Miniprotein binders against q8lar0. Designs and how they scored, part 11

Target 1, 344 residues: q8lar0
Amino acid sequence: FNDGLLPNGDFELGPRHSDMKGTQVINITAIPNWELSGFVEYIPSGHKQGDMILVVPKGAFAVRLGNEASIKQKISVKKGSYYSITFSAARTCAQDERLNVSVAPHHAVMPIQTVYSSSGWDLYSWAFKAQSDYADIVIHNPGVEEDPACGPLIDGVAMRALFPPRPTNKNILKNGGFEEGPWVLPNISSGVLIPPNSIDDHSPLPGWMVESLKAVKYIDSDHFSVPQGRRAVELVAGKESAVAQVVRTIPGKTYVLSFSVGDASNACAGSMIVEAFAGKDTIKVPYESKGKGGFKRSSLRFVAVSSRTRVMFYSTFYAMRNDDFSSLCGPVIDDVKLLSARRP

## First folded at step 5 (miniprotein)

Design s23I
Fold by ESMFold2-Fast, scan of step 5:
Structure s23I (fold): chain B 344 residues (1-344), chain A 92 residues (1-92)
Amino acid sequence: as target 1 above (344 residues)
Amino acid sequence: SKVTIRIEITVPDPETAEKIAEILKEFIEWLAELLGLEVEIEVEVRGDTVIVTIKIKGDPEEVEYLVKLLEMWLEELAKKLGGRVEVEVERE
């Protein structure tokens, strides 16, 4: 069972001088615990390349992946279990940089975008199901730029076992409190981006699918205002940040969907609106945020028309934090419950 | 500019100290070459303690960059190894 940084996942143990040509690593096993392919650079924090300064997310060193370059590590896992991979990434040169994260046969291509934070880097999470007692974790740059060294910077690669969603006697929704989710080491204060995964159900949020065009942000109670427990989800990009779950319902039966709407205490102030869906039934929940935390409860009563009902949340609030005027932010969703009820 | 750095790293055992001494020398030589700096490095291993004296000469901005990066890296290494680090910087 793995929980936390992979061996040398923070890249603080680097190559020998003789395995380097400038910042380029010329020996495929030169970085301890990692196997490299393609144009890979070992980048010291604050390194200058021309007029550009490369900032490392954590510690003194990170890795930059050039055209079609990869890093790989083989890790012991438990066959049949689910795991999340989390890492920091930053776009460095091209307008449209991506990373392909894989544990065969599972993979996902994720855009590395600058819209989520003002720091120039963000934490990203992806999940896979172990097919054997080991996993080859590969992070690959599929880009093809004129400069073969052009590509994303990566740091702080971690892995965590994901537990099955806990069943409850009354709540039909799995993981309604978002307490099961991806992990990085304590003291990460920026939250974790969970990109959309439209090709499979292997989301780092057990029970939930992240849908639409942009990531949702997974937040913790040590750094943010969380309505219930220790974890919640922030809907950072309006209608382009959505979480959904399909649940079994009985046609003709009445249900109540209830949930918390709040702000993350991250200087995201304004007139927020969360829209909740249960099939075709909807409710819009306004929340006046001062960016200092707090929440309120809301509910939607509906009659199921199908044996399966899709529950979904997004926001029409598309804004930036008022302390940096550049980081996307939005309302927090937490403590989602779907209960059977009698008709009025 | 010209700067002298004295580093003392104490680790759990002499085998780790010998390994860290080699890593430090290789690391500093690589960074100096990368930054276009002149360096003279003296490394002494005394039991579980590594003593490194670095004399750096070059562009003031690059010298200060190397000093800060080295301090940051050594703090991370000490934490990772369960050791202790002391750094003294003398500017000329």
Scores: ipSAE 0.602, ipTM 0.871, lowest interface PAE 1.5, mean pLDDT 86

Design s23L
Fold by ESMFold2-Fast, scan of step 5:
Structure s23L (fold): chain B 344 residues (1-344), chain A 92 residues (1-92)
Amino acid sequence: as target 1 above (344 residues)
Amino acid sequence: SKVTIRIEITVPDPETAEKIAELLKEFIEWLAELLGLEVEIEVEVRGDTVIVTIKIKGDPEEVEYLVKLLEMWLEELAKKLGGRVEVEVERE
């Protein structure tokens, strides 16, 4: 598999006229490269359904999954390798829409929330480990609403091979620079959401866990201010957006955790505070943001008390961007290093 | 209202042009039915170029919606196929 959009992952190749009844697709193989199940609609951009206008994230067409509906594609992969799936999703009708993404036996249920951007849609990421030389990628709507057509829009389904970085003598943390991560859709400036329930070996952000109540945002240097390299993480929902990693430490040994705190240049302004943890040891790092980019470095010196230490970051800053007054935003974390300190 | 749309798509090879001609006709027929529009479609393939003439009659708002949607879709197709697209719209 080559990194990027799956074959017809953007749904711009649609069904024949004879396979359609209104917007409903009535033949389970009508959309090229995809196998359908349940009530599936092929939605043109700007389509009106009552008083609702359906926003298509990429191009002219997207797919809407009704009650218990699914789309599936079989992709050639390498057994034992890790892959990220990224797709755009938009809530259309119900208050609590969700999508289940799976490559058997792995799966995750993702809440589709409108708090992350003002555009009506967001990019979501998930990861799996290939158990064979092929993967059946399934996106399923577990919802059961009064209107059987009610469910999320999906667009821009992409996949990327993940190469988990290893710890080094210069950094005990894996992927401390966040340079290894999910596929970012070209020319899309919104970032990629990494939902909760990621584990470090199956995370779309290798080395890092997102066990918080809300997603963290993965950002790129083409559209955001990134302290180091090309990628970073934005902690968008205060204490409800957190990244963590468990590292091997020697009890009684002194370590220094260092990292960058900044703003994404996304009009997120205010008095930010990032809290960094190494086990029970903590430091609060204030950062006065003007929403125009920039960063500073901070560090936490601690003595390990266990053979494994949990490193974690969250923010106490809970705010919206000042250019749309609706999108959650927060401080950027990058260039995280954990090093053994020289004895005094 | 009444509108005539002329579309010219140039793609890398004649086989791709034939396939795009089929897709265009299917899409336009479906969208016209979906939007309650009367359409007359003429499709011609000249080597690596697809020439489509669409005569549309119906509600002004729905006609403009179809025009915009076709422009968006054709832009995406041109990118995917490494081709060029030209659209002319004549109202009357």
Scores: ipSAE 0.639, ipTM 0.885, lowest interface PAE 1.4, mean pLDDT 87

Design s23M
Fold by ESMFold2-Fast, scan of step 5:
Structure s23M (fold): chain B 344 residues (1-344), chain A 92 residues (1-92)
Amino acid sequence: as target 1 above (344 residues)
Amino acid sequence: SKVTIRIEITVPDPETAEKIAEMLKEFIEWLAELLGLEVEIEVEVRGDTVIVTIKIKGDPEEVEYLVKLLEMWLEELAKKLGGRVEVEVERE
């Protein structure tokens, strides 16, 4: 499998007229490359359903998963390798909509929330480890609403091979530059949400855990201001968006944690404060943002007190973009390094 | 409201052209039924080129919706196929 959109992952190749009843797809193989189960709708962009207008994230068409409905595709993968699945999703009707994404035996249930983007949809990412040379990728709506058609819209399903990051001689943090991460659609400016997760082995952001109440946003240099390389992380919801990694340290040894703090050039302006933690040791880094990009570096010198030290970043800045006054935004973190230092 | 849409799609090969022609016809018939529109479709395949003429009649809002959706879909289709798409819309 090459990295990118799955075959017909954007659903622009649709069913025959004879396989449709209104928007409902009545043949389980009617959408090319996909196997369907349950109440699945094929939705044209801007479709009006009652008082609701359904927004399609990419192109002209998307699918909507009703009660306990699923879409599935079998993809060739390399046994033992890690992969990220990325897809766009939009909540349509119920107050609390979720999607279960799986490659058996692994799965995750993700809440689909509208706080991250004013567009009504976001890209979400999840990761798995291949157990064989084939993966059955399933996206399932576990919801049971009074209206059997009620459920999230899905579009733009993609996959990317993740290469396990390794510490270097000078940086004991893995993936400190955030250059390893989920697939990013080249022509979107919304970034990719990395939902809360507590297991770094299967993280779509290798080496990092998102233990917070809300997602962090993965951003690219083609659409955002990125301090180093091509990728970075935006802490979009103050203390509710945090990224963490546990590293091996030697008790009594001195270390220096250094990192870049900036803004994503996304009209997120104000007095930002990023808090960096190494165990109980912390530093508050102020950054005056004009929402037009730029960054500065900061560092925290500390003495390890245990054989494992948790490195964590969050922001006390809780704000919305000043161009839409509705999308959560915050400071960018990048180029994180943890190096051992000799005591003078 | 009445609108005529003329579409010319050029793709890499004749087999792809035949498949696109069939897909377009099925798609437009489905959308017309979904939107309560009267539609008359004429499709001609000339080698690697698909020529489609669509005459649409119905509610002005629904007609305009179909026109915009079709233009959007054809743009995405052209990108996927590595082909060329020309669309002409005549409003009456």
Scores: ipSAE 0.654, ipTM 0.893, lowest interface PAE 1.3, mean pLDDT 87

Design s23Q
Fold by ESMFold2-Fast, scan of step 5:
Structure s23Q (fold): chain B 344 residues (1-344), chain A 92 residues (1-92)
Amino acid sequence: as target 1 above (344 residues)
Amino acid sequence: SKVTIRIEITVPDPETAEKIAEQLKEFIEWLAELLGLEVEIEVEVRGDTVIVTIKIKGDPEEVEYLVKLLEMWLEELAKKLGGRVEVEVERE
């Protein structure tokens, strides 16, 4: 597998009429390329269920997973290589909906939250390291709601091979420019959520961990203002959105951490403050955002006290976009460099 | 309401055309049942081309919903197959 939508990852190829009971799929192999388990619905765009309208993220059809329902696809991969899985998801009925994404023996449980977008759905990403030449990709609803049909919508399932960069003499941080990351669906302008994760092999943003309470947003230069290159990260939920990386340092040696702070040109305006950390050393970087793009560079000089130093960024800015007043937004971080200082 | 939809789908090969003709018929039959619509489908396969005439009767809102879904679905399908789709809609 290389990059892009999985076979029938957008669910536009559907079941036969005889395999349907209303919107319920009654044959576990009825949706081409997918193996189903549990209560699974095939949902046409704009379909009404009681007093709700189900929003399909891409194209004409999506899948809704009821209580303990799953979809699965077996994909050819290269043993030892890293891959990101990206998919759209929307909460439909319960206050607390989750999805479990897995490639055995590893899995992650993702809260499906409505705070990131006004469209009713968001793109989520997760990563894995292939243990064999095949991967069974499973998306499962662990929910046990009173209505067994209640559960998240899923659409646009894609995969991308990841090539994690290594530290260099010019930058001892990995992937400081955020140029290596999850697959972004063409013509999707909302960015990709990277949910909390604490395991390097499962980060869709190689080198970086999201150990915060909420996701960070991965943005591209075709739809957002990106300070350097094609990709960056938006810290959307103040201190609840943070990216961190642990780097190897030499105790007693002086380093300079430099980085760009900006806004994504997404109508996120106001007085922003980004706080950067290198261990216990920190700097607060104010940025007056007009919500129309732009950035500035900042730096933090510090003396390492350990053989490992945690580099971390978060913001104290907790606000919503001024064009929808519902989507969380914040400052953009990009072009992060950590280099040994000359003549310490 | 009454609507007539005429569809011409050209795909890379005759085998694909036969599969698309079958899928389209199944798709329309399912949606018509789901939406409580009366539907009459005529399908002709000519080599690599599928020619379909669909006559839909029922509630105006549901008829227009089916038309919208069909147009959206066919556009996605054409992109995936490397084919071409022509759709003509006659309302009433």
Scores: ipSAE 0.651, ipTM 0.889, lowest interface PAE 1.3, mean pLDDT 87

Design s23W
Fold by ESMFold2-Fast, scan of step 5:
Structure s23W (fold): chain B 344 residues (1-344), chain A 92 residues (1-92)
Amino acid sequence: as target 1 above (344 residues)
Amino acid sequence: SKVTIRIEITVPDPETAEKIAEWLKEFIEWLAELLGLEVEIEVEVRGDTVIVTIKIKGDPEEVEYLVKLLEMWLEELAKKLGGRVEVEVERE
């Protein structure tokens, strides 16, 4: 399997009329490449459900998972390699909708929150390590609502091979430029959400953990202003969006943590503040954003007190984009370096 | 409202064309039923090319919705099948 959309991952190959009852799919193999379980609906883009218009980010069709419903596909992988699964999801009718994404024995339950994008759809990513030469990728709705059809919309299921973080002879941080990350849908300008993963270091963003209540956003240079290279991270929900890495340091040795702070050129304007941590040492970096791109560099000099030092970033800026007044946004961080330094 | 859509889909081989023709008619009939529209569908297979003529009648808003959905969808479908598609729409 190459990386990108899974076979029929965007659901544009649909069921036959004889396999349908309204929008409900009544044959578990009716959608090519997918095995279905429970109440699954095949939804055309723009379909009206009460007061809602259901829109999909890619193509003309998506699936909706009702109570305890799931979709499954078996994919060839390389044993021992790391992979990210990325998919689009949107909440439809229940107050709290969730999706359980799994490749047995590992899984994650992800809250589907519509605060990140005014379109109602966001891309979510999750990562796993292959335990055999195949993976059964399962997306399941654990919800139980009075209306058995209530559940999230899903579209654009993709996979990408992740490479182990590359150590350098200078920067002791792994993946400090954020150039290694999950698959990004071509022609989708919303970025990819990296959900909280404070325990699992098999992050879809290699080297980094998201130790916060809300996701961080992974952004690309084709659609956003990125300070260095092709990829960066946007801290979209103030202190509720944080990224961290634990590095090996020598007690008593002086280090310099340096990094870029900017805006994503996504109409996120205002007085931003990024706070960077190296253990107990911290610096607050103000950035006046016009929402049109640009960045500045900052640094923090500190003396390590332990053999392991936690590096962490979050923002105190909690705001919405000024072009839609509904999507969470914030400062961009990129080009993070931790280098040993001579005193002073 | 009444609209006629003419579609030509070229695929890698005649066997694929026959399979697509059978499925495509059913799929469009499902969409029309879902939207409460009356459709007449004629499908012809010429070698590796599927020729579809769809005559749609019903509520103007639902007719335009189906036309736009089919235009978007057929473009994506042709790419997945390793082929090409041409769509022509005539409004009365």
Scores: ipSAE 0.614, ipTM 0.877, lowest interface PAE 1.5, mean pLDDT 86

Design s23Y
Fold by ESMFold2-Fast, scan of step 5:
Structure s23Y (fold): chain B 344 residues (1-344), chain A 92 residues (1-92)
Amino acid sequence: as target 1 above (344 residues)
Amino acid sequence: SKVTIRIEITVPDPETAEKIAEYLKEFIEWLAELLGLEVEIEVEVRGDTVIVTIKIKGDPEEVEYLVKLLEMWLEELAKKLGGRVEVEVERE
């Protein structure tokens, strides 16, 4: 497989009637291409659980992982290469639902939060480095609830090979344009969440770390206003959504950090402020957004004080979209460049 | 309410058609059972084409739900099989 949905990653090929008890899947290999463990349900779009309607992100069917349940697929990969895993997830019943995503020995625990969109689901991304010519991708619900069927819905599991760019003499930052990133579902206008605790080596956004309390959103030019190229990052939760990269600098040398600030054309309007950092040097960039797209360029000139300089962006704008009044939104960052200052 | 759905799925080869025919019948029976609907399912294989006729009786809202779900599902299924699908719905 190359890029995109895993075999039966959207779960549209389902189990046979004989492998089902209501919505519960009772045979561990009943869903084609997947190995199941624990209480797993196969859920049709719009299915009712009591008075609750379960939201299926893509197509007609999804799976729901109950207490300590898992789904697993073995896939062919290239040893030593980096890959991102992207999947849709929706919280169903518990106040604090989580999913563990792993390719042994690497794993991450992702809180499934409802603050990022009003659709009831979001796309989440994670990355790993292949240790062999195959990978066992596991998505697991670590929850233990009174109702053993309680747990997140999962849909649209996809993978993308990542080719992290190297620094150049035109830009010493890696992936400053954000053009390398996780797989984006076609015709989905929600973007892809890059969860907290991502580090640059295994980041689904190569070169960049997300060490903030909330995710940043990866957006595409088919559905959003993107300042440069096809991809950008939206800082959705003020100071709780941040991207950072550590770059090599020469102490005493002058550098210029330049970047675009805009809005995603997603009805996120207001007086935005993006703060950019280069070590302890900082600049606050105001941007008056009408929520209909557009951007401006800004720059920060600084003198490096160490051989490593941390570049970071966050926003002080903490607001919701004005078309749903429930989804966190914020300024877009793109086309980040760090160059030694020119002597005219 | 009463609705008749006729489905024609064309796949790459007759062997695939035979396998899919039995799967489709079981899958639709499972959905009908989940929704509390009464169904009569007839499946015919003609070479590389599977013809499924479903006669559905039950609550009007659940009947319409099943129709829409099947239309959505069959489009995705046809893409995965490298084939095509045609769905016709007749209301009584």
Scores: ipSAE 0.650, ipTM 0.889, lowest interface PAE 1.4, mean pLDDT 87

Design s26D
Fold by ESMFold2-Fast, scan of step 5:
Structure s26D (fold): chain B 344 residues (1-344), chain A 92 residues (1-92)
Amino acid sequence: as target 1 above (344 residues)
Amino acid sequence: SKVTIRIEITVPDPETAEKIAEELKDFIEWLAELLGLEVEIEVEVRGDTVIVTIKIKGDPEEVEYLVKLLEMWLEELAKKLGGRVEVEVERE
C-alpha cells in the first residue's frame, strides 16, 4: 500500500448498468474494489432528491450509505504499523448522522456535522494499528431512519502510514510540530478534521489526544498559513476543540513550554485568546487576527509537581469565518516545545 | 435539446481499450436512463485508442446536466488512467 487514495477510493469507477436500480446498487461487488452491504446508492454530483441537492466532495461520483449500510475494502498493511484513514463525508437527511469506521478490533463512531465547512462536507480522519498483514477497512452507517436510503455521503477514502515520533533531548513533547499526521489531499483546501479521541497510540495525530467535544482541524501549508514546516492544528470551536499530551517530568524541575499562535489565513478575524496548560500552570495568549496569516511565539515557565504533566491547548475564541459566516474557525497552534530550564 | 459529445481516450494497450469501450457505453446508458434522456452511442476502437460519439436528446436541463457530469467525470478518468482523454462538445 502506498500513501494516498485507496484503489477506487474516490468512487469514480462505478457499477455496471445491470447492477443498478436507479441510484441503488443491487450487486454487493458492483463498485470496483469495494464490497457493499445494505442500502447503498451511487450518487452523481448535483443529483437532486426531493428538495435536496446531494453534495459530492470530489469528482463526479460518491457513495451514500443508507440504514445500517457498509462499504469494505481489504488492503495490504504491515503488522504492528500504524495507519490513518481519511475520507470526505456529508450529512444528507437526518439531524444526527454518524459513521462508524473500523479495522477490527479498533473502531470509532464519528458524528458528521455541518459546523466545520460551508461546502456541506468535510474530511474526517481516524487511525488504527495493524494486527496482521492485511486490514479490512469498514465504513458503516449505524443509523436507522424512516427512509432506509437516508445516510451520509462518502468520498475520497485515503490511507497514510504513521510513524510515531519520539521525544528528543531538545524537546520532550512528541510531534510538537504536528508534521506527522493524516493524509491531506493536495487539491482540497478545507483541511482534515481530527475527531475526539483518547488513545495516543491510535491517534491520527501521533502524540496528541483530542479529548474535546468537537474536532480540531489539521491544516497544510499549501492552503493555509502554517507557522512552522508544512502542518499545523487549528482550534476551531473554542473550548470545545482541544489537543493534549501527557509527558514525563521530574518533580521540582523547571520547564519551559513554548509554542506559536497564529491564524490560518482563512478569513478568521478577531481577538483570539489561546490558553496553554502545563498541569495546573496556565497562560492566556491574546492574538489579534486579521484572517490573513501570521503568528507569534509565547511561552510558559513552570515547576513540575509530578512525574507526569499534561500539556493542553484550547481557545476561548468561538467564531465563524468572515467569508462564509457559517464555518467554525479559530487560532492555529504549531511548533510546540517543552524543554528543561534553569531555576527562576 | 440536442448535443453531440465526441470522446477520445488513449490507454496502455488494445485489450484495455476494448474493455474501456464496453464500460463507457454501459455507464453512459445508465446515466441516460437515470435522467430520462435519449442517447445514441457509437464506439470505435483503434489500437490503444477508444473513440466515443454520443448524441443526446431530451429535456434541456437534463441534457446540460449530463454534459457537465460527463466532462467532470472524464477529467477525473484521465488522471487515473495515466493515459490521455480529449472531449469535444457540440451544442445545436
Scores: ipSAE 0.625, ipTM 0.869, lowest interface PAE 1.4, mean pLDDT 87

Design s26Q
Fold by ESMFold2-Fast, scan of step 5:
Structure s26Q (fold): chain B 344 residues (1-344), chain A 92 residues (1-92)
Amino acid sequence: as target 1 above (344 residues)
Amino acid sequence: SKVTIRIEITVPDPETAEKIAEELKQFIEWLAELLGLEVEIEVEVRGDTVIVTIKIKGDPEEVEYLVKLLEMWLEELAKKLGGRVEVEVERE
C-alpha cells in the first residue's frame, strides 16, 4: 500500500446510471473499489435535499451513510505494522451523528461535531495494527434516525503507514516533535482531528494518547505556524483537548520536561495558558497570542516518584478563531523533550 | 437555458480512454435524470483521446449546476489519470 488516498477514496469514480435510484445506490458494488451495505447515497457537491444543502469536502462527490449503512474496502497491508486511516466527515441532519471506523477486531466510535471548523466538515483520523496481510477497512453509521437516509457524509479516505518512534539519549519521550502522525491531505488547510482514544499503541499520533473529551488537532507547516519541523499539535478545546504519554523514570532522579508553546497562525489571538504535567508536578505557561504565529520555550523540573511518569498537556480555557468567531482553536505544542538532570 | 460542452480527455492508453468514455456518459445521464434536464451526448474515442459533446437544455439554475459539477469532476479526473482534460463551454 502506498501512503495517500485509498483506491477511489475520494469517490470521484461513481456508480453507473442503472445502479442508481435518485441519489440512492442500489447495487452493493456500484461504487468502484467499495462494498456497500444499507442505505448509501452518492451525493453531488451542493445537492439540495429539502431545506438542506449537502457539503462535499473534496471534489464533486461524496457518500452519505444512512441508518446502519457502511462502506468497506479490502487493502493489502503488512502484518504487525501500524496504519492511520484519515477521512473527512460532515453531519447532515441529526444533532448527534457518529461514525464507527473498524479493522476487525479493533474499532472506534467517533462523534462528528461542528465545533472545530466553520466549513461544516473536518478531517478525522484513527489508527490500527494489522493482524494479517490484508485489512478490511469499514466505516459504519451506527445511527438509527426517523429518516433512514439521515447520516454523515464521508469523503477523502486515506491511509498512511506509521512507524513507532524510539526514545533517544537526547529525549526519552517518543515522538516529542509530533513528526510521526496521520496522513495530511495536500491542499487542505484545516488540519486533522485526532479523536479521543484509550489505546496508546493504536493512536494515529504514535507515542501519544488523547484521553480527553474532545479531539486535538494535528497541523502541518504548509498551512500553519509550526515551532519545529513539519508537524505539531493544537490544543483546540481547553481542558477537553489533551495529549499524554507515559515515560519510564527512575524514582528519586531529577528530570527536565521542556517544550514549545505557540500559536498556529490561524487567527487564534488572546491570552492563553498551557498547563504541563509530569506526574503530580505541574507548571502553567502563559502565552499572549497574536494569531500570526510564533512560539516560546518553557520547562518543568521535577523529581520522579515512580518507575513510570505520565506527561500531559492541555490548554486552560476555550478559545475561538477571530476570523470566523465560531471555530475552536488554541495554543500549539511542539518539540517536547524529557531529559535526566542533576538534583537541584 | 441551453449550453453546449465539448470535452477532450487524453489518457495514457486506449483501454483507459474507452472506460472513461463509458463512465462519463453514465455520469451525465444520471445527473440529467436527477436534475430533470434534457441532454444529447456524442462520444468519440480516438486511440488515447476521448471527445465528448454534450448539449444540455432545461431550467437555467439546474443547467449551471450540472456545468459546475461536471467541471469539478473533470478537474479531479485529470489529476487521477495523469492525463489532460480540455473543456469548452458555450452558453446560448
Scores: ipSAE 0.593, ipTM 0.868, lowest interface PAE 1.6, mean pLDDT 86

Design s27M
Fold by ESMFold2-Fast, scan of step 5:
Structure s27M (fold): chain B 344 residues (1-344), chain A 92 residues (1-92)
Amino acid sequence: as target 1 above (344 residues)
Amino acid sequence: SKVTIRIEITVPDPETAEKIAEELKEMIEWLAELLGLEVEIEVEVRGDTVIVTIKIKGDPEEVEYLVKLLEMWLEELAKKLGGRVEVEVERE
């Protein structure tokens, strides 16, 4: 498996009528290519449950995971290679809904939050390293609510093979252009959320860590304004949305960190300030956004004080899209370079 | 409310055609029960082509919901298979 939707990853091939009780799937192998556990519902787009309408991200059908329910698929992979898993998820009933994504022995628990878009759903990404020539991909709802059917909607499960970050010219920072990253859903202008990860986790954005309280958004040039190449990162939650990378530096040596700051052409307008860090050295880059794209370059010259230097970016304040007044948004970062400076 | 839908789906091979015919029939029977609708389905498979006639009767709102959902599903199917889908809807 290299790239794209998993077999029946969009759930458009459904269970037989005899395997259904209302919206509940009663046979653990009823959905083609998937093995189910617990209370799982097959949800048609626009379905009403009581007073709520369940938002199906794409196409006609999605799956809802109730209390402690799971979906699982076994996929052929290459041992030792890195992969990203991307899926759409929507919160349905509880204030604090989560999904646990795993390929044993690795796993991550992701909060499913409504702050990133007004559509009711978002794409989320996670990464793993293959331990054998196959992977059992499991998406699990660890929640336990009074209503056993309460849990997130899942749709559009995809995978992408990730390649090791490649050095470019004299840039000592890996994947500075953000061109290597998770699978992006074609013809959808939502971007992909990269949730917070720890130092022990494999990043769906190779070379970069999201150690902040909220996700960053991975965006594509077909739907957004991207400063360089086809991909970039949007810092959507002020100081709670940050990307970082630790690089090896020589104490006493001078370096130049350069990067592009712009807007995603997503109606995120207003005065923005991106703060870039190289260890304790910092620069604040003001950018007046009209919400219609565009970008400028900036740079920070500094003298390294340690054998390792943390490079980090975040926005100084929260912003919301001016077309829905509810979705978090922010400035775009791209084309990040860290070069040793020539001596006088 | 009463609606007749005529569908012609062309896919890469006869095995895929048989599978799609079965998926479509199962889906419509489930949705009809879920929505409280009466449906009559006629399916014919000719090599790589699936020919379907669906007659739907029931509450106007639920009938239109099923029609819309079926159109969405067929659009996704066409994109996925790289095949051809022709749909005719007749409202009575």
Scores: ipSAE 0.720, ipTM 0.914, lowest interface PAE 1.0, mean pLDDT 87

